# VHH binders against q9y6x5: the designs that were tried, part 243

Target 1, 379 residues: q9y6x5
Amino acid sequence: LPPKLLLVSFDGFRADYLKNYEFPHLQNFIKEGVLVEHVKNVFITKTFPNHYSIVTGLYEESHGIVANSMYDAVTKKHFSDSNDKDPFWWNEAVPIWVTNQLQENRSSAAAMWPGTDVPIHDTISSYFMNYNSSVSFEERLNNITMWLNNSNPPVTFATLYWEEPDASGHKYGPEDKENMSRVLKKIDDLIGDLVQRLKMLGLWENLNVIITSDHGMTQCSQDRLINLDSCIDHSYYTLIDLSPVAAILPKINRTEVYNKLKNCSPHMNVYLKEDIPNRFYYQHNDRIQPIILVADEGWTIVLNESSQKLGDHGYDNSLPSMHPFLAAHGPAFHKGYKHSTINIVDIYPMMCHILGLKPHPNNGTFGHTKCLLVDQWCI

## First folded at step 10 (VHH)

Design K51 (framework vhh_surovatamig_d1)
Fold by ESMFold2-Fast, scan of step 10:
Order: C-alpha cells, then structure tokens, then sequence
Structure K51 (fold): chain B 379 residues (1-379), chain A 125 residues (1-125)
C-alpha cells in the first residue's frame, strides 16, 4: 500500500560505459523504465561526499562530508574510514532515511550505503548492515528483500551499495577494455539477479527502483604525476587529503604556503579557500581547508612516490568522465523515456516526492526530474 | 591502544626469500582489509599488496606479482608477506597497514587507518 523505493548504487559507474559496453539486463530494465544519460555530481567527485549528496540533496559545503579524509579546525577532529561512525561528521544534514522514519513513522533498510551504519540526529536506519566489503551482493540483496517484504512498520525506503566498478576502475583504468568488459559484465549479471529476485518475491510490480552511481572514472598514468615535495617542504604544512584534490593546512603564514604552491605545476590549480570557484559550491564549511589544490583530469598528486592507480576520480565535476547515470523503474516512472541530464542533488527531492515526504531545504530542483514521473506535468 | 608490530626483516641475497609477519592488537582485526606498503631509501611510500577481511581476495603491485604472497590468520590476528625471488629494487622499510573501508584509496599509502613501525629489508650483493 504505501509507496516503496529501493535506491541502488554501483560505485564509480561512469555514464559512457553504457555506450561502450553491452548491458543486456540493464537495457531490459531501461526499456521498461527511464534513463538519465548524465548525472552532474557535486565537487569533489568522491564516494562519501556524493553518496551523502544523493540522500540529502545538498552540496558538500552544506552537508559537511566534504571529502573522504577531513579535518575540522574548530573541534580538532580528524575523519577517516575507521572513525566514520562518529555522528559529528554526518550531523550537518538530515538524510532521507531519517526523514522517512520520523515524518511517515515508517522503517528504512540499508545494505552498506555510506552513513547508514551511523546514528544521525539520534536516528539510525531501522535495519542496516555494518560496512564489510567481504559481504557478497547476494547477501546484501537477500537482507534488503527480506526487510522490504517482512517489516512492521513497513520498510518504505531501502538502499543497496556495491563497491564495483570503482575498485576495478582504479586498478585497471577505464581504458582497459578487456578487464573493464569482464567487470561490467559481472555488474550487469548482478542487475539481472536483482530484477529476478524482486520478481520471484512478488515485489517488482509495486516497487520503485533507482539504479545510479556517485561518480565516474578517468585514466591516470605514471607519466602524469605532480610531485608536491618538489614544491614545498613538509615542515610548512599538514596534509589533510592528497589526490586529486589536496587539502592543505598551513603550519606557517597561509600566504607564504600559497606562494610556494601557486606556480608549482601547470597541471594543478591552487586556491585560497575564499578564491575557490563559486561553481564548485565548495567554500562555506570549517572542514574545507585554507588552501585547496585541484589536479587537472588524469593527473595524480604525489609526495615523491609512485601511484599504482590507473584510474581515479575527485576531479572537476564539469568533466563528463566524472558523471554517472541514473536508471529507474516502477509505478512512479514512465516507461521507455530518456532524459539528457540532471544534477545529483535533484535526486533527493524526487525521492521525497515518490515517498510522500516533505523534503528538508536542499539544493535540488524538483522541476528537473518531473519528466521522469507519471504523476507530473512535464511541459 | 592500536598496535601493528612487524617482524622478519633483514639482509638477504638477490634471488633469496624472506617472510614478514605483522601482529595486530587493539582493534577487531577481521573487520579490516590489510596491506603491506614499503618505502625505499630516498623515495616515498609505495603500496605493495592488499588482502580483504576474509582472506579470499588479494591484489599486488605489478612488480611483485608471482614473487610475493600476502596472507592472513584472523584467529592469530596476524598478517604475512612471503617474498620470493628478491631483487635489489625490493630494498625498503616494509609497513603493515590496516583499512576499515574497502575503497581504491588503499593504493594511496597515506589513506590507511593504522600503520606499524616498519621492518627493514635489504637485498644486496
């Protein structure tokens, strides 16, 4: 009876993979649903920031997850993967599962979406799995479908996260057609398993399903390295995050550190915090450091060391290589409709509409997603 | 208190073998992906190998594939690196490193949650 939504993320699924590789199961899903060919994500184009933007509808400066590695100058706290369970880092926004549980008095379920194993504003997902990359897609799917089918209050919002093709994209690079073909075929098979499982359980016809991703991937090389140690001595700064966006906390005068960095490489831009381009929406948060370095696409910032990564992300969000896609199927969505582009922050107000929730103030525009929905006037 | 203590380093001839061990304490070892990272004289940190929480999946830098084997024993809270056919270029301080979240930032040696004191491996003569 109540509307239900399953949000699925395949980490690092670059939009143009759909054009360059065969996806029979995903194409069948799209044929009877909708496809948004490009999703313009938020800066920086990293996993934790963009996953939190999808479920809050906010830019990173507003939701507070500004990188995968962070330092808060006011509280002197450090954020890394091992301390991501501190609610402090996540409390600057209200994600949709919290709103779902509080506004509608319904349950949420999560299989490893970033933030879902953390109590946020004293509310944790009703059902969740602690993050563990060794847990199979099948086990995540079995738990999600069990919770969708057998919960009181009913689970109306569920999330499912998978680490591929990001891990392989970094290891092989997106231009390795042989290895990426193998990886992407496995992902398509997982999409087939997802659809088959939902059909077998009688969930498919009444469930809204969104398949999306947080970012894309670009090719890197040992020939495209920026050695920060050749520009500035370690004694002048503390490094909060390295590549491809370096977060610099000066130990001496900020202007002196900036002057040592600003002409160091033709393949990176160096910004004082107040000079970060407005189009990034990456300025108004205490966790954004006084100096930010932004590498050009495909360039890696290093500290007198090699980088084993053949692919990376985190680059300028205007780059098509950084863009994921969005596909959706279910009673809320048109069938066989293609849309060109939306912003990643637009997903949140669309999901709130589908679930009948009042969105918290956000940076998304509901009008951008209206053409996907059967109950809306498109123009 | 989190501790990672490496052992087994030393001087070895080219073509020789050496086994490194890392003893972990102060955290739930089985919840962490484990890696070996190294620092050669006058160079920065380089990722060498990773093993997932269960021990079922391993990854290696290309220069050591077929020569090095990473393994773990979750009951003993220990990580190992079997190093065969050693080359002069393998001379480095080897660090045991732990990462809670599996993402490809494990290729970045500074992204690790915990790192040990290191053990020196010298391949010479």
Amino acid sequence: as target 1 above (379 residues)
Amino acid sequence: EVQLVESGGGLVQPGGSLRLSCAASGFTFSDYAMSWVRQAPGKGLEWVATIKQSGSETEYVDSVKGRFTISRDNAKKSLYLQMNSLRAEDTAVYYCAAKYRYDTAFYEPKSYDYRGQGTLVTVSS
Scores: ipSAE 0.026, ipTM 0.556, lowest interface PAE 7.5, mean pLDDT 90

Design K52 (framework vhh_surovatamig_d1)
Fold by ESMFold2-Fast, scan of step 10:
Structure K52 (fold): chain B 379 residues (1-379), chain A 125 residues (1-125)
Amino acid sequence: as target 1 above (379 residues)
Amino acid sequence: EVQLVESGGGLVQPGGSLRLSCAASGFTFSDYAMSWVRQAPGKGLEWVATIKQSGSETDYEDSVKGRFTISRDNAKKSLYLQMNSLRAEDTAVYYCAAKYRYDTAFYEPKSYDYRGQGTLVTVSS
């Protein structure tokens, strides 16, 4: 009876892949649902920041997960993908599963969505899996569907995360059509398995399903490297994050470090924190370092070494190569509707509406997504 | 104390074979993806091979594919690299490296959580 929502993320699924490769299962899903052709994500266009923006509706400066590697100068704590379980890092926002669980008779379930294995505001997802990349998509799906069908209080919000096509995008680059075709076909087959499993369990007709991603992917090259060691000596700064957005913590005067960096490469922009462009919404948080370097699309910042990465992300969020898509199906959504663009922060208030939750203050605009929904007037 | 101790390096002729071992202690080995990373004389660190936590999935740098095999024994807390058909270009110090989360950072050798002291492999006639 209560509305249910399953949010699925395929990490690094660039929107343009939908036009350049065949997705029979995903196209069948879209035919009976809705498609947003591209989603403008938040800066920086990285996994942890954008996954948290989807579930909070906030820019990174507001939710506090500003990179995959962070340093907090006040507390002197360090964050990384291997040191991400301290609630301190996640407590600057309230993700949707926490809000969902604070309502009477509601539970949440999670298969490895970033943050769901961490207590946030003293609340952890009712059902969750600790992150382990060896766990198959099938096992994640089996757990999520079991929890959706066999929980009291009922699971009304569930999340499912998968690491591909990001891992292969980094290895091969998005322009490797032969290897990417193989990878993307496997993802389409997983989408087919998802739909079939939900139908077999009697969940499909009453479940709202969103399939989306956090960012895209752009082609990199050994011919497009920026060597930081040629710009500045290691003794002048602490490196908090490297590429394609470098976070620099000066060990000497900030202006002196800035002057050593500002003219080092024509393929990166060097910003003092207060000079970061307003359109990035990447300034008002203590975890954003005093100097930020932003590489041009397809350029990799290195420390006197080569990079084996043929694809990367993290670049300017205005770049179409950084944009994912959003597809959705279920009783809340129209059938056969295509929409051009939404902001990634708009997903949160839409999901709150579907679940009947009052959204926390956020940066999304409900009006941007109302045409996707059957219970809204689309002029 | 976290320790990764490599062994099995040495001098070998072109076309020969070596098996590298890495003994891990001080952390829960089965929770970490494991990699081999190498540094040739006068060059930077280069990723060679990765194996996921359960041993179910492996990945290789193209120049070693078909010649090298990465494996692990979680019960013995050990990582292995079987190197066949060795070439002069394989001459390097080989490091055992551990990464808690699989976020594709394997292609950035400086991103590992733990790295051993290295074992030298010299391929020369």
Scores: ipSAE 0.399, ipTM 0.740, lowest interface PAE 4.3, mean pLDDT 91

Design K53 (framework vhh_surovatamig_d1)
Fold by ESMFold2-Fast, scan of step 10:
Structure K53 (fold): chain B 379 residues (1-379), chain A 125 residues (1-125)
Amino acid sequence: as target 1 above (379 residues)
Amino acid sequence: EVQLVESGGGLVQPGGSLRLSCAASGFTFSDYAMSWVRQAPGKGLEWVATIKQSGSETDYVDSVEGRFTISRDNAKKSLYLQMNSLRAEDTAVYYCAAKYRYDTAFYEPKSYDYRGQGTLVTVSS
């Protein structure tokens, strides 16, 4: 019978939260499984790009979801309505649920993972929920477990997405210990509910479960603002994305726009597209704009000098504050093993191995995750 | 064609109350989380309150919590803001705003998918 995998994401779960708060349910999960303490995500460290990197094993320049707000220079299309279900935005890569359905004649199930409500290469997840933030974690879990137990062909790959602690991280900031403690305790309780539900349904011992996240969170402040309107008049450019990575589409001469921005703030790096650091792997895509502004950690780029965010992400992916973690349990995984760091693009080839799928060409390195797996040798 | 049309703004004395309404058309209202966003004279956009798709979950900026109540009627495609114990600092143009996806923060007022034209609330004697 084919192996099964449930991939769970808690949006914005900074790796360092594990050291600063107590997670009794997550700790019990890890005790009989594996923990990767830091996952180095892709740049930019935002929700859509990193969720798609997890399921494709590709850098953003390769899979085409380069930001949460995008403009394609070739087709002149805008991704500005977040209800835009145009497959065009997602078709530059093949996510694992598509591969699972096409290679092995198996089903996939999805509770709101980014992209799963869009037909990609004419294939949509066999079972899915349209995005709705009002749907409880319990209802998402109930649907996923029903589909895992009662599908033909069998559901072998399932995804579950939850939008906390990202929303609260933005509202309170990661340094608000009182509010973040309350939020993180609720998430740990949801992890307890997840494990209990899988045990009650007889799924726990034979299901591989990965719990991960797309990015971390850093503290912001009204004292750390970069007012873009003080740098350049908006008549010179179209703003495609704002903070902490601003995507600038010049309306006139690119060099003039660049020169107005280049020395405007000591807390912002300004790059022409061809000069974006190679280590970001954020250059070779028509959706990456001619000028990119990258704010320093904890700095917010604003128009009208206002921001209510006390926490944010999107910053340089070398920053530990931007890193999530990965925990896993199941027949494919060792018990009680701790690993320091993997790249977020490494998750895809590992998941393909667990499911017996041939991965599409990707930027991950299977060798980085082999120490987590019982059927692999750690050398 | 998407439209959000606000109403109910006006002049009110400090300590008074106002009820704002927003009529939505051109999209599936029940699929969107709805918010009120305001802009005070000489200031930028400020997020005030959010209500999720089903109406069961609400969130408020600290300065209005306990004074303002956000509500929605999905059958009527309408959003409301009951404003009590109004203060001079509540003077602003109030915008109805809609957001479909989880990938954008409600506390980022410029990230909304749709926003109305606004209704002016003036708190003054």
Scores: ipSAE 0.609, ipTM 0.840, lowest interface PAE 2.5, mean pLDDT 92

Design K54 (framework vhh_surovatamig_d1)
Fold by ESMFold2-Fast, scan of step 10:
Structure K54 (fold): chain B 379 residues (1-379), chain A 125 residues (1-125)
Amino acid sequence: as target 1 above (379 residues)
Amino acid sequence: EVQLVESGGGLVQPGGSLRLSCAASGFTFSDYAMSWVRQAPGKGLEWVASIKQSGSETDYVDSVKGRFTISRDNAKKSLYLQMNSLRAEDTAVYYCAAKYRYDTAFYEPKSYDYRGQGTLVTVSS
């Protein structure tokens, strides 16, 4: 019988929340499983890019989802509607649910993980829910557990996505302890419900469960704004993405646009595409624009306007505030083991190993996650 | 072709009331979360209120809480904003906006998938 894996994401769950708030249900999960304290995500530290990196093991320049808003210079297509289900945007990589369905007589199930309602390489998740933010965590969980128990071919890989604490992190900022405490307690209660449901259905002891996130959150302020309109006129460029990483498509000479932006703010770095730091792995894709602006942590790029965001993400992936965590429980994982850090791209080859799948070429290193697994030699 | 058409704006005295309407076409209205976003003269876009796809969950900017009510009618493909106890600072062009995204960040007025052309609300004597 093949092993089974449920991958759960709570969007925008900053790793340091675990140190500043109480999570009794999550701590009980970790006590009998594993915890990775920090997951170093990919740049840019945004939802669509990092969710796709988790399931492909690739940097954004390799899987093609380089931002939440994109322009492809070769085809001249715009990803301007987040409901754009054109497979074109997703076809530069093979996500794990596609690999799972194609290598063996297996099914995949999905409750709203980014990309799972799109046919990728002519393959869509066997069971899926069209995205709808009004659908409760309970309904998503009910569908996933039903599919795990009642499918032929058997569901061996399942995903579950939840929008919090990201939405509240943006609204209140991560430093609002009163509001964030309420939100994070509710999330911990949902984790308790998840574990209870799996126990009730007889799945808990034989199912591998990973709880993770795509990025963290940092505090923003009306006192930390970069007004792009103070440095360059709109007629000089097309704006593809704004904040905190602005993607600039010049309408005139690239060097002229660069020179107008270069000294715009001491709290923003301006890069020609070829000068983007190698450590970002954010250069080799037609969807990465000729000029990229990177705001310093907590600074917001605006167009002669205020910002209502009290929290944001997308910043430099070396920042601990941008890092999520990873917790896991199940027959593949050690009990009571704590690990300091892995790269987010390392999750994919680890999941392939657990499921007995041959991974597609990827940027992850299986060796980084070996110490989490009972069937591996860790030294 | 996606269209969001706002109506119901006009001139009102301080303390007065107005009801804004937005008629949607060209997309599956019930699949989108909806918001009202405003722009005061010489200012940037400001998120005002949002409502989820089912209409069960609503959210408001603090300055309008208790004064404004957002609602929707999925059968009629319409969004509404009931504005009571209007103040001079509520003077703005009000836009109907639609958002589908997984991370549901309604209060980010530049992140919306679709936005209408706006209706002007002037609160003045």
Scores: ipSAE 0.519, ipTM 0.804, lowest interface PAE 3.1, mean pLDDT 92

Design K55 (framework vhh_surovatamig_d1)
Fold by ESMFold2-Fast, scan of step 10:
Structure K55 (fold): chain B 379 residues (1-379), chain A 125 residues (1-125)
Amino acid sequence: as target 1 above (379 residues)
Amino acid sequence: EVQLVESGGGLVQPGGSLRLSCAASGFTFSDYAMSWVRQAPGKGLEWVATIKQSGSYTDYVDSVKGRFTISRDNAKKSLYLQMNSLRAEDTAVYYCAAKYRYDTAFYEPKSYDYRGQGTLVTVSS
């Protein structure tokens, strides 16, 4: 029987939530599995970019999903939610479900992971749900477990995406202990439901399960706003993305736009594309705009208005507040092992190894995840 | 091609009621979470209420909870806001807004994919 893997994402699950709140079900999962305490995500620390990095093992400049809002200067196309099903945006990489279906006679299943409702290189997940935030976690889980049990060719790779705690993190901010405690307890209960369902179906002992997230969350405030309109007039540029990383397409000379922006706020760094720090791996793609603005942690870039958002992400990927965690359980994983840190791009080659797939060229390092795996020598 | 057309605004007395409507066209309405966003004179945009794609989940800004009710009819491609117990502070232009991704957008009014032209609500004696 081929190995099976279920990849679960709880959007916006900051790593240190595990230390500040009680997670009885998640802790039971970890006790008999592995925990990576911090996952260093890719820049920018946003949902679409990081979810695609998990399943491709590539930096954003390489896989082409460089933000949640994008403009391609060569083709003049705009990426919006109405165009997120255009394969053009997703075709710069090969996600693991495509590799799974093409290298082996196997099926893939997806409950709303970003990109899984799009044909990528003419291949779409064998079983999938179109994105709809109204669909309950239970319905997503019911579909995934049905497909894992009742498919021919067999489903060997499945994904499950859930929007919390990101939505509540934005609304309340991560420092609102009362509201976040309620939200995180509900997520822990969903993890309990997941484990119980897999046990009842006889899947638990033979299925590899990874629980992870795309990014963390940091506290924002009405006292920490950067008004872009006080820096530069709208007539000088087209705004492609706003906060906390603003993507600026100049309508006039690039140097003039840069000079108007470069000293506007002490809480924002302004980069010409070629000056973006190498450590971000955020430069070599036509969808990265000529000027990017990077707000300091907890600062929000606005257009002459207040922000109702009390939490946000997208900030520098070196910030611990931006880091998620990774927990895993199953026949491929050690029991009771804790690891400090991996890069989010390392998840892809690890998953390929577990499934017996040849990875496409990627930015991950298999050696970083070897200590998690029973069939590998750790030293 | 994409259109959001609001109606139902007007002048009302404090404590009165209004029902706003929004007619959508040019996109698959049932795939979008829908919101009402308002702008009071001399103020920025403020998120007011959201309803998810199926209508099974709603959320409101605290100042309108218990007074406003958001609803939708996917077959008619229409969004509604029932406003009761109106206050002078509710005076604003109300915009119908559409968002495909739920996870980040509702609390940043500028981040919506589509927004209508607005309908003016004035609450005064």
Scores: ipSAE 0.237, ipTM 0.667, lowest interface PAE 5.5, mean pLDDT 91

Design K6 (framework vhh_surovatamig_d1)
Fold by ESMFold2-Fast, scan of step 10:
Structure K6 (fold): chain B 379 residues (1-379), chain A 125 residues (1-125)
Amino acid sequence: as target 1 above (379 residues)
Amino acid sequence: EVQLVESGGGLVQPGGSLRLSCAASGFTFSDYAMSWVRQAPGKGLEWVATIKQSGSETDYVDSVKGRFTISRDNAKKSLYLQMNSLRAEDTAVYYCAAKYRYQTAFYEPKSYDYRGQGTLVTVSS
């Protein structure tokens, strides 16, 4: 029987929530598995980019999903929620479910992970659900477990995506202990439900399960706003993405737009594309705009308005507040092992190893995750 | 192609009620989360209420909780906002807004895929 892996994402699960709140079900999972305390995600620290980096092992400039809102300068196409099913946007990389189906002739299953309802390189996940935020965690779990147990060829790679705690993190902010404790307790209960369902179906002992997230969350405030309209008129540029990383497409000379923006706020860095810091790995793609604005942690970029969001993400990936965690359990993983930090791009080659797949060229380093695995040397 | 057409606005005394409607066309209405956003005179856009695709989950800004009710009819491709116990602070142009996929900040007015032309609600004399 081939090895099996279930990859679960709770969107916006900041790593230090584990230190500040009680997670009895998750702690039981970790006790008999592994915990990576911080996962250093890719820049920008947004949902679509980081979910695609987890399953491709690539930086955003390499896999092409460089933001949640994008413009491709070569083809003149616009990416938004309403057109995310165009394979054009996803075809710069090969996600693990495609590799799983093509190399081993096995099946993949997906409950709403970004990209799984799109044919990528003419291959769509064998079983999938179209994105719909109204579909309960229970229904997603029922479909995934049914597919894991009742498929031919066998489902060996499955994904499950859940929108919390990101939605509540945006609404309340991570410092709202009363509301966040309620939300996080509910997530812990869902983890308990997941483990119980897998045990009842006889899947638990032979299934590798990874629980992770794409990014964290930081506190925002009406006192920390950057108003672009105070520095530049709308007639000089097209706005491709706004906050906390603004993507600016100049309608006039790029240098003139840059000069109007460069001293706009002490709480924002302004970069010409070629000057974007190398450590971001956010430069070599036509979907990265000529000018990028990067707000300091907790600052919100606005257009002559207030902001209702009390929490946000997208900030510098060196910030601990932007980091998720990774927990895993199963026959491939040690029991009771803690690791400090890995890069989010390291998850892909680790998952390929567990599934016996040859990874496509990627930016991850397998050596960073080998201490988690029972069949590897730790040092 | 895509249209969102609001109606039902008008002048009402404090404590009164109004029901706003939004007729949608040119897209698959049932695939979109729908919201009401408003702009008071001289102020920016403010998110008011959201309803998810199936109509089973709703959310509201704190200032309108218990007073406003958002609802939808997917068969009729229509969105509604029942506004009760209206206050002077509710005076604004109200916009119907649509949001499709993966963006979780549905309370953020500029993050929406589509927005209508608005309907004016005046609470005063």
Scores: ipSAE 0.618, ipTM 0.845, lowest interface PAE 2.4, mean pLDDT 92

Design K7 (framework vhh_surovatamig_d1)
Fold by ESMFold2-Fast, scan of step 10:
Structure K7 (fold): chain B 379 residues (1-379), chain A 125 residues (1-125)
Amino acid sequence: as target 1 above (379 residues)
Amino acid sequence: EVQLVESGGGLVQPGGSLRLSCAASGFTFSDYAMSWVRQAPGKGLEWVATIKQSGSETDYVDSVKGRFTISRDNAKKSLYLQMNSLRAEDTAVYYCAAKYRYGTAFYEPKSYDYRGQGTLVTVSS
């Protein structure tokens, strides 16, 4: 019987929510499994980049999904939600579902994980749902469990994506205890539903389940705005992405654009591409623009307007507010083990090990996740 | 190719009602979350309301909650905004807007995939 893995993401689930709110269902899951308290994600700390890093084990500069909005300087193509299904954007890496289908002649299943509805290297997830935010968690779960139980060749890798608590984090901000408490209780109830469904269908004992997220959330304010229009005229540049990391494509001399921006606000850092800090691993890709602006935590870059976002992410990946957690349960994992921190790129080689797949070259370190696994020495 | 055409704007008295319509073409309407965003004279774009792809879930900015109702007809490729109990502060150009992925950016009106040319709503005595 081949090993099976279900990877679940709750978008924007900040690690310290676990300390500030009660999660009875998640705590029961962790009691018989493992918890990684902080996952250090990749820069920029946004949805598409980090979801693709989880399944490739690569930094954004290596896998090519460097933002939620991108421009490729070589081909002059634009990436947005309207054209995220162009394989061009996803083909700089091989995600785990492609490896799973090609190495072992196994099937993969997906409920809306970013990239799973795209043919990557001419391979699409065996079973998938096209993105539709109206589809309930229950319907996504029903499809995933159906595919796990009745597919030939067997589904051995399955993914499940859910948009909360990110959407509510943006609307209310993470400091709105009343609204966030309600949202997070609903998520805990969904985790309870997930476990109950897997038990009812006879999947629970033999299935490895990972629950994680792509990033956290920080509080924003109308008092913390950086008006880019006060720094530079629109005629001097093309804006590829705005906040909290602005991607600037100069229409005039790059140095002149840089000089107009570099002293505009004490609450953002302005980098020429070659000066982007090495620790970000955000430099060596044609989709990274010649000038990048990085706002300080909680500051929003705007174009002569207010912002309705009370929470945001995309900030420096060293910030604990940007970190998600990872919890896991199943035959591959220890029971009742807590670990402090791993890198988000470490998840990929761990998942390859669990599935018996040979990983593609990646930026993760298998040694960082060894203590989570029953078949490994904790060093 | 892609078009969003708004209609139904006009002059209305405070406390009055108005129904906006948006006709979509050139894209798969049912795959997109749809929003109404507005721009008051001399101000920036403001998100007003969103409806998810199936029409089952809606969200509103607090100032219009209970007064405005967003709805859609996927078969007719149309979006609607029923505006009741209109106030002077509701005076704005109203834009129909489309966003493929919900949640992460719909509060940023400039990040929408498609936006129409707008229809003017004036609330004045």
Scores: ipSAE 0.566, ipTM 0.823, lowest interface PAE 2.8, mean pLDDT 92

